# VH-VL binders against Uncharacterized protein C28H8.2, part 9

Target 1, 141 residues: Uncharacterized protein C28H8.2, of Caenorhabditis elegans (q09243)
Amino acid sequence: ANFISDPRSMFPKMVRTKNAFHFLQYFMGTFRRMFRNKTEMIEHFNYYDDQVKGTDCHIQEELDFARFKSYFDRYTRTHYNPEIRIIFAIMTKDSSHMTVEFHVTSQSWFGFEDHFHMIIRAVNDENVGWGVRYLSMAFNC
Below, E stands for the ipSAE of ESMFold2; O stands for the ipSAE of OpenDDE; V2 stands for 0.75 times the mean of E and O plus 0.25 times the DockQ between their complexes.

## First folded at step 1 (VH-VL)

Design f9 (framework fv_ebronucimab; at its last look DockQ between E and O 0.03; V2 from the best seeds 0.00; counts 0 for: pae E 17.2 > 2, placed apart)
Fold by OpenDDE, look of step 2:
Order: structure tokens, then sequence, then C-alpha cells
Structure f9 (fold): chain C 141 residues (1-141), chain A 122 residues (1-122), chain B 111 residues (1-111)
């Protein structure tokens, strides 16, 4: 079964820019900022939460962003010191599409390091600018 | 409960103005784009206008461009549609509908109000 | 024009499958813009049925499925039930119009 999957739900206040570089920087910045205002949760966080369609280093083509958002909200409340790196970024010749893979590393409130890969596919609209269309995750990579 | 409630509809003469309101509740209003969609009696759905979460992006259907103005007050969880120079063909049930964002590659409208009826007649 | 083309009506018996087509152009569906589907019962507001070509919101039975190819999207209703009798609308975005566009709507009748 497929769920509503809107990557924009993860970053509802993101600005879509016409510059791919700025978009990526803004995206990463927004992602990082999501950690800053979070208070650590007392409840246990399962890194392999089934709310996220991505486990065992498998990239899922479609992700339920609503569920991911919930997962990520928990994640950011149980993790700190996120490090986000671009593994690769490729763009179509016409600059209409971009695929970016991020590697995210963070410290859990239990004191161990967690990491995952996040792949986004962004689309460039001539009027609106760049925006995330798809997001995939891979855990335990 | 996530809810949208339209108001402000009524009977007006051609050339007059009317202002519709949509009250949102049960969700973080400023995380969503909002839309107006209308449906003439016995007819299909017609997108009217959309506005992004921060009002930075606004778009109109050609049929209402220059006559209608969409706006929002995030502090009041409210969406508005100022309708000027109303025409008979503007007669319709006007829905407000939520979308996650107002982009050209967006998801569907997942929350709708029950609509407010606007009748333009001489 | 400013609308996506749908058949006016589609009918089927209970348990049968029906398909509703939604034909656009190179400036909307053919441009890669996602297609969404809505169900509307008489006197009710539209309900999001399919989002992003294929995704079903929670609560939507899996007998509803969406697909897209070229300039055409399709909604398939399998195991047709009496409660499926409604109007169905597709929706996408048209870059030439810089506007969302709805389909002309299809009346689904359960015989």
Amino acid sequence: as target 1 above (141 residues)
Amino acid sequence: EVQLVESGGGLVQPGRSLRLSCAASGFTFDEYAMNWVRQAPGKGLEWVSGISWNSARISYADSVQGRFTISRDNGKNSLYLQMNSLRAEDTALYFCARSLDFTYYGEGMDVWGQGTMVTVSS
Amino acid sequence: QSELTQPRSVSGSPGQSVTISCTGTSSNIGAGHDVHWYQQHPGKAPKLLISGNTNRPSGVPDRFSGSKSGNTASLTISGLQAEDEADYYCQSYDRSLSAYVFGTGTDVTVL
C-alpha cells in the first residue's frame, strides 16, 4: 500500500530556490535546525522504527513523508550533533532534476552514533524553483 | 480534529464584491498551503486560487485573475478570498482545501471544507 | 483547454472493475506533474482518493489504484461496491497555465 508522500511535509517552511546550490544549503540547514529546538525524549527510540520505509541499507523509492516526519521528529528528540554530508549530487543536463545523497550522522541520547543515508530527488520549476519531489532513506549503511 | 470551515457566501448582484473566509483548526495552519476550489451547481471542480504557507507564492486561475485576491492570516488560522467584480459565472460552491505546499509538483488536497455558496444574480 | 479530459460516465456491476481515464497534455500530465484523484458523493465535499499518481491516503481501500503513463492517468476501482457510486475527478498542474487543473469529472454508476 502506498501512502501520501510529500517531501514538502518534512520541511513545510522551506524556501524553494532557483539555485540548486542554495536549495541544497537551505535544505541541509533546515535539517540541522530541526535538531536545535528539540528536547531529548525519555522514551526509548527504535532506530529501526517501522514508520520509516528504509531498513538494512535498502533505499526505498517511495517514502511516506508523514510517517517519516513522525519518525524524524522522534529522531531529532533523541539524537544530537547531526552531521550532514553530501555523498553525491547529480543533475540532469537541462537542470530540471537533481538527485542528492546525504549521509547523516548523529549521536543518540544513549551515547552511540547513528547514521543513515537520505536520497532526495529534486525538481526545478522555472517559476517556483527547486523543490524536493521524492525522498528515500537507507538505514544501517 | 482537522477541520476547515468556509463562510461569507451569499447572494450578490453582478459587479459587487464578496469576501469569503475559511477557518482552520486541528492542525498547524502555517505549515500548509491553502486553496480555493469552486463548483458551479451541477458542474465539476474548478481550481480558483492558491497561497503558500507564508503567502510568498500566490496563483490564480485565469478566470478570476485580476478580480479575486487570496490572502491568509496565520495568526488567526484563516484563509480569505476577496472577490471583486463578481459575475454570474462566479456562482458556485466555494471550498477551501489544504495542501502540504503550493508548488507545481505538489500533493493533492487532503482536507476540504464543506463549502460556502456564492450566488451572483441580478 | 483548462481541463483534463475524463469520460462522462462509467458503470459496472458489483464486484467488477472499472477504469476512469484522465487525459492531459504535454503541459500537465505529460510534463511530469503528478495526478491526484478525488471522490465526491452527492452533496459532499471532495475526498482525496489518490495522491501523487499512486498513493492512497489512510482509510482508502486498496481496491482503488492509480497509474499514469504519458499524457494519461487512470483510476481503477476493483471490486466495485455500491458506495463507490460517486463523481470522480482527476487533478494535476498545468505549467502553461500556471494553475492547477481538474478533470471534467466522471460519474460512476453501480448497476
Scores: ipSAE 0.006, ipTM 0.635, lowest interface PAE 10.6, mean pLDDT 80
Fold by ESMFold2, look of step 2:
Structure f9 (fold): chain C 141 residues (1-141), chain A 122 residues (1-122), chain B 111 residues (1-111)
Amino acid sequence: as target 1 above (141 residues)
Amino acid sequence: EVQLVESGGGLVQPGRSLRLSCAASGFTFDEYAMNWVRQAPGKGLEWVSGISWNSARISYADSVQGRFTISRDNGKNSLYLQMNSLRAEDTALYFCARSLDFTYYGEGMDVWGQGTMVTVSS
Amino acid sequence: QSELTQPRSVSGSPGQSVTISCTGTSSNIGAGHDVHWYQQHPGKAPKLLISGNTNRPSGVPDRFSGSKSGNTASLTISGLQAEDEADYYCQSYDRSLSAYVFGTGTDVTVL
């Protein structure tokens, strides 16, 4: 059996939303689903700007899109049963920016439950809608 | 080209300390977990210690727990092993090796250095 | 102590097949953890042959194959060649130790 590229796959149907509620639902939903397979991980990262920056409490240097994708690729290989919930969300009056803190839990096959906080800053881009511009993660901090 | 180069081995007396280094090149170092593996002369492979890409997870073999300390400096693309209270049974060729993750499924060690020899004797 | 059990040696003539077993426990292979295989020629660093039970990295000939069932993994070398004479190690993760563990090693001799 050969693989065959579908020419229509070069024209994605998924478009970012300008609706803040839908953005949060899609962000959380795709976050949970990326633990299932790499296709669904690609869906989650559709909501990140290519120039996203951020931090992890154990690393002093800024992280970028490629490093965040690599991080979640490694994390999802060994963790399951993810849960994500909003701790707080703040939006500017003009609805152009939001800051959201999530509490994330998952389980590892060591039998331990892992917990961390994730803070995003998202911007409602005039052309493409809401996208994550900054992400901060804190494991055991 | 992807390379790992160990250094810092040598002849030391029991009870003394030694620090091993591993210099990485040709790949994005902070995307990988790193491991130390040793091999006593004429013997098999023994995993010594491992460290995740961000140092958040560290593990040691029981035989070295409390005496050895693994660390990494992602800014210098370097992995280290501080070996304290050395014993004759620590005599071995020490390799560094990369993997995607050292504590989870599916991650073989796909790049190895050539090793640095540590000899502990009076 | 926990280590994976391999035969001390196996041998075969050129062109024959040999199989190396790697037997673990419920805390490693029996827990469903993946098994990796390494080849080591004398005086050289180990080389990854099989990752994730069955996957061959680029450059590994298709005469090397891996499998896993229950507590046991196997490496098969079909069409044995002189260059296959080396030591072979399996490796898995042990959840009781929170550590990687290697097999005892198998010396493959080509007669």
Scores: ipSAE 0.000, ipTM 0.522, lowest interface PAE 17.2, mean pLDDT 82
Fold by ESMFold2-Fast, scan of step 1:
Structure f9 (fold): chain C 141 residues (1-141), chain A 122 residues (1-122), chain B 111 residues (1-111)
Amino acid sequence: as target 1 above (141 residues)
Amino acid sequence: EVQLVESGGGLVQPGRSLRLSCAASGFTFDEYAMNWVRQAPGKGLEWVSGISWNSARISYADSVQGRFTISRDNGKNSLYLQMNSLRAEDTALYFCARSLDFTYYGEGMDVWGQGTMVTVSS
Amino acid sequence: QSELTQPRSVSGSPGQSVTISCTGTSSNIGAGHDVHWYQQHPGKAPKLLISGNTNRPSGVPDRFSGSKSGNTASLTISGLQAEDEADYYCQSYDRSLSAYVFGTGTDVTVL
C-alpha cells in the first residue's frame, strides 16, 4: 500500500484490493509503527439512538488504539468472508493533519452483503510527531 | 458481575402460549447479539433463535419458525421469547446466551443463564 | 444431516490426553465456518471453552486446545483431570439452513 508508505503525500490516494482483511491487518501494524504507538484521543461521540434503532448500522468509537485494535480483531474474525471482499482506502494528508478512511464491502459468511467503514484521524506536532486523535468503525451505515 | 437470569417457564398444555424473559446485568446489553438455546431433559443443545444488538437481524431454527418470536428491550436490558402453539417436543430447559459478536448471534456464546424449564404436557 | 457428528463418549485416565472430533458437511464446517466448543457439567449451564476454532477465553486452562481441518474440528484435553468429566458440544453455522447447529455431544469420563 503505496500511499501509507509515502509520508509526504498531500493528495487523496486510492488503493483497491481483493485481499481486504489481510491488507487491514498489515495496515494496522504499519500504522502503529508509523505513529510511534502514541494515541491522543479527542472524545467524539455520535448520538444516533433513535435513527439507528431497527437498522443494520453500528458505530464503534474508541478512546485508545489498543481498544480499537481489539474491537477490529473481534469484528473482522466474525465478519470475514474471502469470497467477495473489496477495500477502498483513501488518505487525505498535509503537513499537520491526516485522515485515512477504509471502505470495505464483502459477502459475509452468513450470506449478507456487509459494508464496513473505518476512519482514523491524526495530527502532527513538529516536536513530537504523529498522534492519533480519532478512531471509528462503522458497520452497514 | 456479568449475568443473565431467565424467567417465565412453567407447565403449559399443548397449543397454548408462554413468554420467557431474560434479565441482563453487569454489561452493556445493547452492544451484544443474544440467543435462546434449549435442551430437552437428558438430550443435547439446540439453538432456537438469535437477535442482533439492534433487532435488525433475527433468525429462527426451522423447528420453531412461525411459532416463536424473539425480541429485546435494550432500555430494560431484557431479552424475550414469545412461544405460541406449543408442542410436547418444545419441552426443554431454555437458556439465554450472549454472543461474542453484536450482529451474528451464535458466533461463540460466552455468557449463559441457568435456564428456565418449560414443560408442555396435559 | 443438520447436526454435527461427535462420538457419544470418550474416556481416559488422569494425566492422559483425549481428543473429541466434530464432523460436519460442506454446508457448515466444510464451508469454512468457525467451530466453537462448550463444556457442560451435570445440572449446570454450558461454558464456552474454545471460540473460533482455536481461541481460549480468559480462565480456560491451556490444556484445552482446538483445531480444524476440512470438514472436521477437534477438541483436545491434555493432562486429563477429574473435573473435566462433563459433556462437550461443538457448534457451528450451517449456510444451507441459515441457522446455528450443535454437535450431538460427547460424554467425557475420567476413569
Scores: ipSAE 0.006, ipTM 0.618, lowest interface PAE 9.4, mean pLDDT 78
ESMFold2 (binder alone), look of step 2: mean pLDDT 92; pTM 0.950

Design t1 (framework fv_bepranemab)
Fold by ESMFold2-Fast, scan of step 1:
Structure t1 (fold): chain C 141 residues (1-141), chain A 122 residues (1-122), chain B 112 residues (1-112)
Amino acid sequence: as target 1 above (141 residues)
Amino acid sequence: EVQLQESGPGLVKPSETLSLTCTVSGGSISNYYISWIRQPPGKGLEWMGYIYYSGTTNYNTAVQSRVTISVDTSKNQFSLKLSSVTAADTAVYYCARDLGSTYIYEYGMDVWGQGTMVTVSS
Amino acid sequence: DIVMTQTPLSLSVTPGQPASISCRSSQSLLHSDGKSYLEWYLQKPGQSPQLLIYEVSNRFSGVPDRFSGSGSGTDFTLKISRVEAEDVGVYYCMQSIQVPYTFGQGTKLEIK
């Protein structure tokens, strides 16, 4: 594979971070091409960040992340077998959108890899271009 | 879950080239570096070098002129070659998955092979 | 090259008692990114080394809470609050801030 793919490492880091920039780095790290070193990866991420600055993705991510984190922390603490749905709307090469849906449940932890690999394959489709137009988080409770 | 296993000849003659293979199973060889570490009998650990699956390498200056690390993606294998060996190269050789050089991962060598003993003797 | 020095070289502890191992680097391990590149490894008799602590104080997956790492700059400490039989082995600190990566000389922990 040409992309960083570690579902167990990526998702816990996304959940633990309080920084929207780091959240996006962890998410993009799963789907970006393989990098030779840290500097190359940072340069590619900065390029991506420049492409989305001032867009709904950057602004919506920044505004929604704190609410997501607070609710996620409360929800996972207070609910038996919680289920979280995270939806990313990603720009395609023809300027349309594709939706990548990420489901997490406590039971799915044992099958987490299968679900995440399916999402990785969808995002790595040749019709997916760089950039995240916007993201939306939904909680099933 | 990724597993690593070293293999190679247990005995190498002085002045010859030591060749070891690290076989990866249970996952892809991409997304991390592979480090080679050796341990002479009764002594501590010495880092020899690392490689990324793209072929990017870095070596310990103490062995830089004699060591070459390579990758064969079709076999899911990494190789270490050490030329002009002497008795001082007698050691257990390990390969380890190395995440310390990546931006996403904070930890270093989280998965190690079992080690393979190499004796340099005539 | 950065030189890593561990003290003590060996210690013997009664089960349930605490143990402390120090590691000193010849240069600061703090990078401009705010991270300190110091790790602790344990090698049990006859086994491969295993990662215990990364980035000074973070426990690797599955490592018991009785292990803790601390320190900054050039001085680092690994503590075991209550030593158990399974903790026997040689402990190594390692720096990865620059090549070559270097290990301390090791600290052998035995139980009485």
Scores: ipSAE 0.000, ipTM 0.500, lowest interface PAE 17.6, mean pLDDT 69

## First folded at step 4 (VH-VL)

Design g11 (from c5 with heavy chain Y100W; framework fv_bepranemab; at its last look DockQ between E and O 0.41; V2 from the best seeds 0.00; counts 0 for: pae E 6.1 > 2)
Fold by ESMFold2-Fast, scan of step 4:
Structure g11 (fold): chain C 141 residues (1-141), chain A 119 residues (1-119), chain B 112 residues (1-112)
Amino acid sequence: as target 1 above (141 residues)
Amino acid sequence: EVQLQESGPGLVKPSETLSLTCTVSGGSFSGYYIAWIRQPPGKGLEWMGTISYSGSTNYNTAVQSRVTISVDTSKNQFSLKLSSVTAADTAVYYCARSPWYDILTFDYWGQGTMVTVSS
Amino acid sequence: DIVMTQTPLSLSVTPGQPASISCRSSQSLEHSDGKTYLEWYLQKPGQSPQLLIYEVSKRFSGVPDRFSGSGSGTDFTLKISRVEAEDVGVYYCMQGIYLPLTFGQGTKLEIK
């Protein structure tokens, strides 16, 4: 079955959580499942702010959300068996900001074992909850 | 800008080993895949194999027994060795890059290097 | 191996006119994930191939809107709405679903 539309085009963006632990649980869970299911990818993207910015260490330019969605769409197209683990996480005492580094591993289409680091900075919005404001992807560079 | 440049001997005798290099400049080889793709004169493209930035390889079964692709991280170079060459191996050889997020997309190619197998 | 067959093998077009190139695969290129792994490349005279379209219909960065890809299963089409002089070259389709990766034999586009 081919995915024909974004379900959220008919409904407002899903409510996020204000709980940091639940945010990480949902973020990582949807990340893993989006490799099998386009609905999960749409749900994973719900955990990013529309104005999210970031970098790929090779480019060193600010990338916008459309670029990251393209990266993940193409990555999930050619990779399988994802694992995502927290390397470190730090949160402000007022629970307003959080920085997390993940280590992502997967197998490429040719059976290669691949990995990269993903760093997010998330902000806890008082109305909708935690959302990623900054995303950086890092390799051995 | 990331650039790829192939170099090779131009002429190789039948039964010998062909050795080619691809030099990556304008960026790190980390986070890329490099493929070798050849084109015999007047014919289409043939994928020979791909190597990851970590050194893992996958080869076309048609050349699998004769081909080796490797990396030299100190020079940011990728190499292809093809043993026991015949006239059928005469071709322009390209190296091509795929980004870390899409191994199947050859988004940048070197200029190609012509290899003739002749005695 | 998957065989990719292109038609026509050559095509001559007056500038400003449309062009259409077909590609047929010996087996369906649709993966169980619902995506189709079909790409188009252009090789201009004396140059290396360059990516035009990936995943059947998605234009690569910098590729003009006049290029469009379509198709499903085993039958695919690349269309150029208004051919320009810079579009001259050999067009190749490629399948990425099965190893080894295979290309079509190429379609040569010339200007009249």
Scores: ipSAE 0.644, ipTM 0.809, lowest interface PAE 1.0, mean pLDDT 86
Fold by ESMFold2, look of step 5:
Structure g11 (fold): chain C 141 residues (1-141), chain A 119 residues (1-119), chain B 112 residues (1-112)
Amino acid sequence: as target 1 above (141 residues)
Amino acid sequence: EVQLQESGPGLVKPSETLSLTCTVSGGSFSGYYIAWIRQPPGKGLEWMGTISYSGSTNYNTAVQSRVTISVDTSKNQFSLKLSSVTAADTAVYYCARSPWYDILTFDYWGQGTMVTVSS
Amino acid sequence: DIVMTQTPLSLSVTPGQPASISCRSSQSLEHSDGKTYLEWYLQKPGQSPQLLIYEVSKRFSGVPDRFSGSGSGTDFTLKISRVEAEDVGVYYCMQGIYLPLTFGQGTKLEIK
């Protein structure tokens, strides 16, 4: 069943935008804010489709929504002061798909500065708006 | 599967430097942190310090004046040096991995190596 | 340094019966981010420690459902609903809210 710590169990559901610029603005904003508290993490994961899939070169198994949430939930407990910026963003001619690469930095609990790249493919669902369908994380790979 | 193995001398004389190596195999460790944790006989666990692949370190203040943790990326090896040892440094020494997604959890440990400090 | 105090230091349990281990910290392990930095490890006889529970109550991958963690502030509990022979060993709590990372002194669990 859906619980409060699961973004999919949030009530009421967050409304997604159909505007590409606003999607990126909100995605990056909520990404930074999810490091602050659990409520903001729920808000960020509202931008991920329930069927989201992805990879990371250091993690052999396919990643799904639950695995992404688990890893970011653990990451944000030990990292602070995130910075996220766009490296590139491209959108299909029909404005239905977008691929975006981000560079992320944060400070770890041990005082180290960590970096990684994150590539998303987002889909503009005609009923719901923009959502992340695929996520690839490139933590030192 | 990523694997960790400690190695080094089992016996060290007082006042000398204890030197241990943690060898990482079965994959890259560039996305992970390595900690050294020791367990004196009949006692609990003591975190000594953590190092990133890039060489950044953080040490337990109780040992920071005597401990150096380093990495040799060409050999996939991490090292621990503990200077001016005494009998109180007799322990099983472990290296342990923290994943990039949760650096406060030690999700895999080496088998440990016993080091005895004795004249 | 945060002192982590475990009770009891040893515990003998009949197979199939529950077990409960307490861990108390010298100050709160709750952070302003809303998370609590308390983990449990098990060191089976002759083995290295292994992660059991993280963030108070979350089971690590492969950990059986009979293990559960609870607590808040300074008081935490690990429970085993039905002890099995494979559960013998020494249980450690660990705090990660302040450096240096510190462990409890351990609780040895034995089968009667």
Scores: ipSAE 0.234, ipTM 0.700, lowest interface PAE 4.5, mean pLDDT 84
Fold by OpenDDE, look of step 5:
Structure g11 (fold): chain C 141 residues (1-141), chain A 119 residues (1-119), chain B 112 residues (1-112)
Amino acid sequence: as target 1 above (141 residues)
Amino acid sequence: EVQLQESGPGLVKPSETLSLTCTVSGGSFSGYYIAWIRQPPGKGLEWMGTISYSGSTNYNTAVQSRVTISVDTSKNQFSLKLSSVTAADTAVYYCARSPWYDILTFDYWGQGTMVTVSS
Amino acid sequence: DIVMTQTPLSLSVTPGQPASISCRSSQSLEHSDGKTYLEWYLQKPGQSPQLLIYEVSKRFSGVPDRFSGSGSGTDFTLKISRVEAEDVGVYYCMQGIYLPLTFGQGTKLEIK
């Protein structure tokens, strides 16, 4: 995975904030926009300020943002009615870093019910604001 | 590099069940669709069915009544079972992968395994 | 089922010369999302098929630029600008929008 590229090209920077919820809403909004007219989206939010909750997602694929965008564009063309759950969200005490895990369920046009976990790690820059630093996906969790 | 490998008996008697396994290696097992595609000798390609990484299946109606595709995540294997075989089922059988972002594009193929139906 | 019809079924080409293969579908392969789901595969002698083109004209990773795809609706064409020895094999078009997925009969490309 190539993390040299500016992730803000896909996920534009936000004004610096200590409110993790604003970042999560922004990300979910971006996700929603990618589905465009296919937005039967159900959103759930759970914020945790403790250790990572357990998950059965053992196999993860780390993706650079350019590749992810290309892949996800194709994915959203063939899938409908996403349900998005924020399964886990944690932020450091100084609000400099966050880790968020999304669970997404969707239906393909062929009737397959697909689901995956998306894990992002974001950093809060003092001058620029929040930006995604890491992205991975796990399937069939 | 992602690799798919078909395995199973090369000879099956008429009326018996053809059973093949596709083993995936060199990449993530989850997050992909696996299709079975066969090719009779000197003939074209026939899509038999696809299974999602979540276990959902779609079959070609031409073989739907006889075909079963399944997954064993613990072994990184996908299986094809074709019951009541006849000589018409003699073919090279391929498993092929489609990425999670495109169900219909076969980006990786196994080498194929020849199965002959004969008494 | 969607019927995919390729022409010609056999083609002999002098190295360095262009080649063209036609594929016709019994129904439009254009989806409501604006994309057309037609793929081309090459099966070299003694090998498994490999992806060349998807969505009519997009080259798969590693595919030389001498390969190009075009068309719309029900009529599609695969072109090879300069045929090389390594291009020998059977080419298949495939529709990827309707179940069951269906392939053309295949076009055998040989070198003169």
Scores: ipSAE 0.373, ipTM 0.808, lowest interface PAE 1.1, mean pLDDT 85
ESMFold2 (binder alone), look of step 5: mean pLDDT 90; pTM 0.932
ESMFold2, look of step 7: ipSAE 0.106; ipTM 0.664
ESMFold2 (binder alone), look of step 7: mean pLDDT 90; pTM 0.932
OpenDDE, look of step 7: ipSAE 0.069; ipTM 0.722

